# Designs tried in a protein design chat: miniprotein binders against Probable 3-mercaptopyruvate sulfurtransferase (tum1). Part 17

Target 1, 298 residues: Probable 3-mercaptopyruvate sulfurtransferase (tum1), of Schizosaccharomyces pombe (q9usj1)
Amino acid sequence: MFSVGKKISFILPIKGVLQKLKDNAQKTVLLDATWYLPTDTKNGKKEYLESRLPGAQYFDIDEAKDHKNPLPHMLPPADEFASYVGKLGIDRNTNVIIYDRKGFFSSPRVFWTFKVFGHEHVFLFPNAFNAWKTEGLELETGEPRTPKPVVYEGAKLNKDLVASFDDIVKVIESPDAAGVHIVDARAHERFLGNVPESRPGLASGHIPTSINIPFTETTAAGITAPKPEEDLEKVFSSHGLTDKSVPIITSCGSGVTASVLFAALKECGFKDVRVYDESWSGYGKRANEDSSLLATGP
Key: E = the ipSAE of ESMFold2; O = the ipSAE of OpenDDE; V2 = 0.75 times the mean of E and O plus 0.25 times the DockQ between their complexes.

## First folded at step 12 (miniprotein)

Design ctl (from u2 with I10S M11S W14S Y22S Y41S; at its last look DockQ between E and O 0.07; V2 from the best seeds 0.00; counts 0 for: pae E 12.8 > 1.5, placed apart)
Fold by OpenDDE base, look of step 12:
Structure ctl (fold): chain B 298 residues (1-298), chain A 81 residues (1-81)
Amino acid sequence: as target 1 above (298 residues)
Amino acid sequence: DLTEVEKYISSAYSIFYLARESLEEGKYDRALQMINLALKSAHRAHELSKKYGHTDLAEEAKRLIEEIEKLLQEIEDAMQS
């Protein structure tokens, strides 16, 4: 009797969330990771202050970053991460359940960040607000509770989950030898180089040898949740990603939607997935200066 | 009821235009919320039109669904930047 060990999915339905919240054996913290594009009129922090899941803390990806790096959303130093999450009442043994108001947009970035620093007990709760309301549960309003600060110990950056520019260069210089797939989560027109970049000084196009899987191909309509695993498998297979052992590097515009692909790939059992943290914000600048780094068209 | 189908179609169009306007204004989340409502209304119109045998309205609803889905894709694409 091969006990098909139910792969405990890090993606939780509402029942799974409720179960963890009821389990007093381990501290659980809900994180609201709601973030919007700078061009959007909405503000995640403002919305959090208006309403949230009960007891949720806010994780601000615009604060929890390397402020010394001019690129958007670069990973913070390990000590700064530890300090940030410690103030949220999170320690190494805390169950961290991450959601966002869109459903599955910015929460994967925070999920990836926790994984990078070696946090084991981290989960995603897709479509959290709708799921919560459907169960007849109430949201919290008013001033959020200030958590008791704790010490987060042992934060160490896992380089196996982060790709650098040098890692990208190695792939493009020796595609056959590298055996690494670079997957771009951006819109197809951006990948092709048919539209201008919103940020100045960036080339239009993609990383040579990369494949395009817009992150929306891995999500339900409206970016409310990841597609079911069966559907994700079909998506990845259609793009030639069938071998779960082949290393993958995800990229996007600024490292946020690349993490959506990271989560989706991990859900499908891909073993070696890294996020190129600089993404196009860093790479596109380099490619603008060096045309050998730039590809256009499919 | 023909009137009911027409109301759903009209509602879907109205919301669709609002979603488009929201997209143009860079209000992506609002656009997304609206376009989903439009999609629901259009699907309801399509279902009811088929139920009542209104072939012309069914075709109109189908076309509208296609337009809504296109705009949905545009909104989602805009959110990838």
Scores: ipSAE 0.059, ipTM 0.528, lowest interface PAE 1.9, mean pLDDT 92
Fold by ESMFold2, look of step 12:
Structure ctl (fold): chain B 298 residues (1-298), chain A 81 residues (1-81)
Amino acid sequence: as target 1 above (298 residues)
Amino acid sequence: DLTEVEKYISSAYSIFYLARESLEEGKYDRALQMINLALKSAHRAHELSKKYGHTDLAEEAKRLIEEIEKLLQEIEDAMQS
């Protein structure tokens, strides 16, 4: 079950996924984390109910959140995270393998969420449906399997993986940005301030001192999979990110694509990466009221 | 050089998804503006990939242009209704 003397990436190819699914020594749960905007004509839960990888449970990003916070997708309290994943049959010792139907889009957000609450055995399966079909394997249809609920013990927020608005302010007000790189995963035109944000009341632009790496620079064939590690290293180095020890905070619109950058950076061995959970949804409102928080242009 | 082509492809995908979001929200003028920017970026990627001999990226850029043109047609159809 454990590989001695080999490095194991948290991004698994189909063979690694199948090995973990066949392993009787440690329980594995597949999570379908497919997510679309609420106004999208597609719906991740509906797609999951029609078909899924065999035995997969659905992880609903819009339900596993802080329901008392008006901002989208904010991390839930630790006890609510524990309750939620326990109902999916996941305890602290469970291997969790996460996919989404777009390929490599919303599954990194769920991956990051598990890491934040201290779950060590969590993995990503990019391009899952194509890989499954290519291997000649069948999807599961009909009623989803009902997992046996378990108790999830010891969920505790790891502050080293999460950045707050106060953390951002400390960076932008410090000399040399306190040696921290803020990396914006949004499309370049949003970063520049050239297009209005979809949500009302948000400024157009970016966090001062931040750099823009649209998350699609880290993916292959659109958003189907991450680029290979050697190509990711070229992407990051072309943006000045070569020192693996430098602190990095990723941001985006609401925390989903910032988590794609989180996963890509961690795959390349960056040691200190945090996601700014509020992202532009929280920051952009403040920047609309305080121009010292707003930058535009290249 | 290679990085330059990949930047245009990445930009085109990002803007393409933003245009799709705008269309689905009924913001047709915004969707049209965004899809035209995506098209420009994808054509630049195609032009540069052919100039530099990056055949795989040229193929990808061509497929992306086709997807962008499909969405442009959807936006125009929505504006007529």
Scores: ipSAE 0.000, ipTM 0.459, lowest interface PAE 12.8, mean pLDDT 88
ESMFold2 (binder alone), look of step 12: mean pLDDT 87; pTM 0.845

Design v1 (from u2 with Y13L; at its last look DockQ between E and O 0.85; V2 from the best seeds 0.82)
Fold by ESMFold2, look of step 13:
Structure v1 (fold): chain B 298 residues (1-298), chain A 81 residues (1-81)
Amino acid sequence: as target 1 above (298 residues)
Amino acid sequence: DLTEVEKYIIMALWIFYLAREYLEEGKYDRALQMINLALKYAHRAHELSKKYGHTDLAEEAKRLIEEIEKLLQEIEDAMQS
């Protein structure tokens, strides 16, 4: 049989990044999306100011958020997203290539954010710093550039990529009728309910009917890159995720590692994947107040 | 797939555009750092293209070096004011 057309991958190795720069350098922005847990001593913005891929701008998930919501880094309103990225020199036609220093950790969250607001030309560059240096290319140091602001038009939330608490409740109240897989990216012991959450006031356990795929199961060399597609297929199928048409909602602690699963699932061709933005930060409080929302164990 | 020569040409152009942006912003020290990096990449492309016998890419790299040297002069002139 003759080979059919390959699907377009949004996860780019360095050769793919270079090809984008070759094709449309003046319409391309590199984004540093480095972010660390609050308990970490490192600071992504500080590291960006010290060194970066040449010309990169910084995307701060803790600044580009809904400031009126106490939950961590919830999606901003569409107009505030547009204003934020426009100040970075990004318009609707810009090719956006996103990396983070850990490799494949916080950049998928920013990728998902762009997809949610309808940005088509957005890509991930895992293991960027190591790949850059291995190819003999220098990082940029010194004062970063100040891009000319542009107008970002047409940002509109795509509800097909975001799940709400109400969406979760509909699944757990009628799981067979819903036909949705809820997939939890958190570490196994948190899913089981065997350890307390770091934030006070959150139940220990998971969403009823959900399955656990810790996000590290989808990555290689720690968290530096996603596994190859064939290996990702095996990870998902080993957890019963074989039908690419079945809707999936990913969740985690606050939506960052759920987005790693989002990217991995989309790379494997799953057609209907949403991220539950509030994740356990919101759900766990409700489950602490209403045990019918809480499951524990395998 | 991209060759090693093409990698350095692409990067020289990318850095050249950044140098011009820094010059337009009045960040002359940054512009100078970037244009010297662009020149380094363009020379590496030229060297490798000659080593591998890619005469068309060697000519492209040479023309790019000339353009980079023009911008370098503009940056140095701006700094002398």
Scores: ipSAE 0.785, ipTM 0.927, lowest interface PAE 0.8, mean pLDDT 91
Fold by OpenDDE base, look of step 13:
Structure v1 (fold): chain B 298 residues (1-298), chain A 81 residues (1-81)
Amino acid sequence: as target 1 above (298 residues)
Amino acid sequence: DLTEVEKYIIMALWIFYLAREYLEEGKYDRALQMINLALKYAHRAHELSKKYGHTDLAEEAKRLIEEIEKLLQEIEDAMQS
């Protein structure tokens, strides 16, 4: 009886979070990664200041980015990442548990970011607020604590987790040879090119050869949590993703919901998953200038 | 699986830790708020442990209450100075 070693899931239920706090309280940091679309009237930082999990720090994806790149939410340089998380009291040995107020929307982006820079002890806590309340636990209000700054050492960008535009072009030019699946997390109507993009100057459509799996197909209603692993397997299988050794590149509008797919795919044991960081914000501009980069319809 | 008693012990410890951090930062009002919450969780743990006959956890909870009360006194003293 091969003891199938319980894959320690990076997705934690509340009991898992409590266990981490029990085992390593002094080396655990809760991160509020709440972020809303620019069109939304809500503000993640503002909400964080109002209420949070006790002791949580705020990770601002609008600050922790490459400010030299005009595209939204591009990965920062390694040294800037290190500096940013160091100020949050996070070092390489810190257990980082990430949540967001929606449940499973922006937290995967931050999770992916930590993985990109080689952080090992990073976890997701879906539906954190509801889980906390269900267990009869109180939230923290008032002025947050100020963590003692630490030095984050050894941050290095892992290119195996990030796809570039050049990587996309290689797939388009040789789809059979590449054996890579490009998965678009955007809404179906956007994928088809039936609706205009919200940002000016972007083409409508999708990357040639890509498949569409709206990220909402991988989440529970209201984007509160990922679907159970069994259900995720069904979703991915229905789209022809059965071989977990086949390389996958995820894309979306700005790189946030692509990371939701990243997390879901990783939960299902897919070994080679990259996020196209530019996503449609970068690609759509290029496709607008070169029609060979653009596909419409199913 | 963590029991309900263990849950409240863990939370009491976590909040106790945070209270200490706030005290060190000179944020006495926040420290006081947190330490009172820690005390609430610790008492809940103690009550439940007695209810369920968990003698070991009851003793742990009792010790934690004593530690929390000590920190509470320190916070109060700091606020009066």
Scores: ipSAE 0.847, ipTM 0.948, lowest interface PAE 0.5, mean pLDDT 95
ESMFold2, look of step 12: ipSAE 0.776; ipTM 0.924
ESMFold2 (binder alone), look of step 12: mean pLDDT 87; pTM 0.860
OpenDDE base, look of step 12: ipSAE 0.843; ipTM 0.946
ESMFold2 (binder alone), look of step 13: mean pLDDT 87; pTM 0.854

Design v2 (from u2 with L72F; at its last look DockQ between E and O 0.85; V2 from the best seeds 0.81)
Fold by ESMFold2, look of step 12:
Order: structure tokens, then sequence, then C-alpha cells
Structure v2 (fold): chain B 298 residues (1-298), chain A 81 residues (1-81)
């Protein structure tokens, strides 16, 4: 978010977005990644169809997923990711700038997805609608563009950015030898095991050895923007995360808010951060059937 | 570093590009919406550049207005075909 000196950040203020448009207008795609919890009455696709940043395309995490997996919005196969983004006019050289209507909620999940498949020119634009309005710029309404499809070459899953259930098991079986921090982005009462999960069949609690940093500790004004970098540093250090070289795996309910933590950690210079894509949706089912996988309390 | 004048020039070019894409798609109402917005931004850039004494940017904005007006006529012609 904040840039000091010559450091390059993937979190762009509106002037950074305008600079990308100035440099490479025809090689830039704005993505609306707005998504709401199933319990919400709002619909991200419907809102996109009503209004958007000019020229924006919609990225639907519930469409661009592994359709053979019953867990919510699991990463798609690489070739299906490539086909999906190619239909949005995105190739490997495209500057992809991702926003969501809530500010800084679902756009980090899409950012992480692009990083997982090896896309280098991907950026986040938090608080986009407020920033656009403040600069006196208008939204687009009416029927959106249908971009000309392009070929996306070379999509390949980067295992260094994704954690599996087996990766989690290795950590909890030998926590000192693993040297990995598992960080849970869920609300504190869910982590403690004090409230039931909304889905039936999921245990209440957390992954043994994990620590809780609810993702809202990393955001400002609710969830509209990330905190400034110096405040993010304080949040992480207060939870014992000071060594930027220590591996971190983030988790949550289904991988969305874990990606908020992923983005915040990367902005602060943590070098080895992975998202546990299943998160509690998969793990909690296993922990309900095998109590050795379950911890409760602080 | 971006000035307020450069902001409106950048946006005028971006929206002009989108207007051309909508025209090629045959989405004439959308193309017209975009071209009107591009013209608004280009005129704002022209006004501000003159106010702030940015002669080169004022000339660029004027040339851009002319290009936008040409496409505007093309869109209107297409809507009547």
Amino acid sequence: as target 1 above (298 residues)
Amino acid sequence: DLTEVEKYIIMAYWIFYLAREYLEEGKYDRALQMINLALKYAHRAHELSKKYGHTDLAEEAKRLIEEIEKLFQEIEDAMQS
C-alpha cells in the first residue's frame, strides 16, 4: 500500500493504477473480484453488471474453480485457469489490477490465484470505488465489454504458494522440526472452538500449533483497505512473526481471508508464505472424525 | 509523478480506447456512453492545462478532443445504419 524510497509494491493506490494505464493501456485489465459469503444477500456478479470501473472484467471465484471438488472454490486445474483468464482477454504479459467492492476482502484471493499460476504482472487496488470517486472519476454502467479471447500460455501451479493437508499434517506431527507457523485468519471465537461452524459436519476449533490473527486485524475501516505497512508490522510482531524468513501457512474457512493475510505478509516482506486452500472447509471435516487433528482454546 | 491534468489525459485515452472496442463489438449505446465520457475528460484536461500554463499538455488535449470527436461521428453514423 505504502511505498518508501524505490521499493516496488503490488498494492497500488489510484495514482499507481493510472500510471499502469498510461504506460500500457492496451495491456492492462481491471478485474472486479467482488464476492460475498453465501449467507449474504448481495451478489458480486449482479453488482458488476450494474456498475464497474471502466472496462473491468469480472472474475468469479465460484466459477474459476475445481469443479470436481465439492469443497468451496478450490483452485482450478492450470489449463482451466488459463482458459478462464484467456476469455477475459488476459495473457501472460497483461497487467492485471484486481479490486473488490468491499475494498480488501476477495481481491487478495484472486491475486493469490494469479500468483499461484505464475502470473507476474498482478496488482491489488484496495478501496477502489472510494478512491475513484474522490478523484472525480466516473464508473461505467450498462452492458460490459466482451473482450477478444487470447491464449494464456504456460500456466503452472507453483507448489511454493499452496499448502496441502499433508503439508499441515507434517507440521503438527513435528512442530519444532518443521519450523513453520500456521496462521488462522478466522474470527477469534471460531478459532477457540466457542461457536459452531455454519456448515454441518465441521469440528469447532483450530489446527494444532496454529496461531490466530483474524484478518480484520490487518485491515482498516472495517475491511475497506489494508492497514499501513508500519501498522501491519506491529500486528505481525505482536503475534511473534518478526523473522521474515520463517515459513508461514495461512488458513481460514475456505481460503478467501487467508489470502488477505497472504497479501499483508508479502507486503511486509515475508519471503515464504503459502495458503492452505482447503482451509477449515476440508480440515474441519477431518478433525470432526479424528480428534487428534483438533485443538481448542487459546 | 502524475498531475491532475495528466490524470484526465490518461483517462480520456483509456475511455477512448474502450469506446473503440464497444464500437467494434456493435454495442453502440455503450460506445456512445464511453465517447461522451472521454470527451468530458479531454475537455477537463484542456481547461486545466490552460489554467496551469501547461502548453504542451494543452496541445495534446486539443488533438485528443479532435480524435474523440471524429470517433463520436463514426459511432453516430453506425447507430443509424
Scores: ipSAE 0.750, ipTM 0.914, lowest interface PAE 0.9, mean pLDDT 91
Fold by OpenDDE base, look of step 12:
Structure v2 (fold): chain B 298 residues (1-298), chain A 81 residues (1-81)
Amino acid sequence: as target 1 above (298 residues)
Amino acid sequence: DLTEVEKYIIMAYWIFYLAREYLEEGKYDRALQMINLALKYAHRAHELSKKYGHTDLAEEAKRLIEEIEKLFQEIEDAMQS
């Protein structure tokens, strides 16, 4: 009777969240990672101030970034990350449960960020607001809590979770030898190069040899939650991703939705998944200057 | 699987914890709001536990109510002082 050890999923249902609160309330932080595209009229921080899960802190991806890099949402230095999360009352032993108001859009980026810096006890809570409401639980309004600052120790960037431009170049120069799949999370029309990029100076198209899996194929309608594991397996299999040992690099526009794919792939047991942090914001600029970096069509 | 009673007990503890944190921050109004919510959950737990015959959970909920009420009284006394 091989007790198929219930793979403790980092994706928690509401019952899982409640269990964490029961077991370790003083060492659990609910983290609101609500972020919207710059084109959206909504503001995550503003909404957080209006309502949140009780006791939740806010993680602002627009603040917790490398401000020296002109590209959007580049990973901060390890010391800056540590300082940022320390102010949120998070240390190395804190159970961090991340949610966003959309459900499963921006929270995976923050999840990936914590993983990059070696945080072990980090979880995702999809569709948090709806789940909370369904269980008859109330949201918190008014001025949020100001946690006591703590020291986050041992933050170190895990390069195995981050792909650089050089990593991408290695793949495209020797696709067969590299054995790495590049997966683009962008919309199909953007991948094909049929639509102009919203940002100036970016080429239209995709990274040569890359596969397009729009991140919406891995989520429920409205991006409320990841699809069930069984459905995710079907999605990935349909795109030729069956060997879970093969290295994967995810990319998107700015590194946010690439992290959705990261989370989905990890849920399915893919062992080697990296996020190309620059994504199209960085790559598209380079491709605009060098056509050998650019592919169009399927 | 967490029962409905357990859910409300957990929430009562969580909210009660937050209430204490707000007190430490000097946010008395927020603390009072959280205390009221904690009581709400604790009472729900107590009522449901009695309804379903969960004696142990009923006792736990009752104790929690008493603890929350004690804190409430302490805050009120401090504010009148």
Scores: ipSAE 0.840, ipTM 0.941, lowest interface PAE 0.5, mean pLDDT 95
ESMFold2 (binder alone), look of step 12: mean pLDDT 86; pTM 0.837

Design v3 (from u2 with D1E; at its last look DockQ between E and O 0.73; V2 from the best seeds 0.79)
Fold by ESMFold2, look of step 12:
Structure v3 (fold): chain B 298 residues (1-298), chain A 81 residues (1-81)
Amino acid sequence: as target 1 above (298 residues)
Amino acid sequence: ELTEVEKYIIMAYWIFYLAREYLEEGKYDRALQMINLALKYAHRAHELSKKYGHTDLAEEAKRLIEEIEKLLQEIEDAMQS
């Protein structure tokens, strides 16, 4: 059912979403992945409980995490991921379509999480609320559905999508960064080390060898959607990222906006992209105690 | 034109499914909200399909309205307990 001359993408316009809802041979689950920075007073779960795309389930990145790790939002163990999404009615063959209320902010983190555990039928729906209303479709209010739990089988962490601290060390200790680009999604002043981190105990600066692409360079105004692919290509090429085969590791404060870069890079055809899940929350603590781990400035 | 009819048919089926799920959960207010929305979409699909002369889609929308009305009655019956 290919259209000649159209790219098939994991980023769906509303017509693609409607087509997935039509697919009688395969279940579809809409996920609200709305999440806000710790400094924000808004609460994504409270907003979900007030209104949502019809039938949407809520994916809470602060609940679906490694509770034994003090770092924020660390990936859960595979069996806990499977149990969590199974409670949302998601099995291996479910089409999962993920949105967030900002548009293209926290939903890429959840997209990445599904990819990490080997879920193939996972998609992003940017600018979902505006697109829904423009098509004359209504939101759902009131108490949300409680889906019938299902068994999710075969969840296994794909190491090709996750970078560890040891992976970072190998890059920074190697000549020519071992041919790897570390890309920091944080605001430029945080990357430079010109402002303190809001969390105490974290160094100000960046991972040596890394480059800075603040994630907002890859989004439309208001963080509502990714930029069109040709504009994304220009953003990445202006930062020296043109070879689609080179390994890339994205990082940020806690792995959320690094996943925005992950999605944007994958949309542009970069073959080998990993997210450094600890990001600055883990690295910055280490760099505060070991100056060889810290760089500042451009 | 055809895609607009198809959109409302798709949504009517999707919302109908959600209404049934809410009924099975005993969430009668939510089931009622959803079934009324499904009916709205199905009626819009029926109206547009007749306007555009798509007789097969008009018949499908009519059958869907009938199924939605049956479930609406089931929801109303459940609420009277």
Scores: ipSAE 0.771, ipTM 0.917, lowest interface PAE 0.8, mean pLDDT 91
Fold by OpenDDE base, look of step 12:
Structure v3 (fold): chain B 298 residues (1-298), chain A 81 residues (1-81)
Amino acid sequence: as target 1 above (298 residues)
Amino acid sequence: ELTEVEKYIIMAYWIFYLAREYLEEGKYDRALQMINLALKYAHRAHELSKKYGHTDLAEEAKRLIEEIEKLLQEIEDAMQS
């Protein structure tokens, strides 16, 4: 009986989180990655200051970005990432457990970011607040802790996890030869081009040859957690994604929900998944100037 | 699978650790808040362990309570100085 060693999922239930705290409390950091769309009235940082998991630090995706790039949420340089997480008390050996208040919305973006820079010990804790409450555990209120700064060493951008515009163009120019699936996580109506983009100067539509899988198809109701692996397999299979060796590029509006797909695909064992960091915020601008880059309809 | 008793022991240790961190930061009010919570969890663990006949866990919880109480005294002393 080959005990198929249950590949320890990077997605942890509350028991898994507790186990990490038991095994290595001093080298574990809980990260609140709560972020809301600019159109939302809620503010993740403000909420963090109000309540959090005990000892949690806040990872602000609006701060931990390339400020020289006008596009939203572009990956920071490696040295800036290192500096940012070092101030949070995170080093290369730290177990990083990421959650958000929605459950599984913005935390995957932070997860992907850590993976991009080569961090091994990073995990997602879906539906953290509800799980915490259900177990009869208390949240922390008041002024959060200030961790002792540490040095994060060896941050290097893994290009295998990031797709560029040039990568997208290569797929479009030779779809059959590329053998790459581009998956758009945006809402179906946006994908079709039936609704205007909220940001000015962006075309309406999708990347030619791309497949639409709204990220909400991979999550439980309310975006509280990813669907169970079995259900995820069904979702991906229904969209023709059955070969886990085929390269996939995920895209969305600004790179956040594309990371939800990234996490879900990785949970299902897809080997080659990249996130197009510019997503529609960058691509839509280009497509607005060049119609050959734009597709509409299904 | 973590038992209910183990859950509270783990949390007591975690919160106890945080209390020490706050104390080191000079945040005495926060340290006090956390240490009281740690004590709460440790007592829950102790009570449940006795209820379920987990002698080893009961002893662990008891030792943890003693350590927490020691830190509590340190925090209180620091606040009065």
Scores: ipSAE 0.843, ipTM 0.946, lowest interface PAE 0.5, mean pLDDT 95
ESMFold2 (binder alone), look of step 12: mean pLDDT 85; pTM 0.831

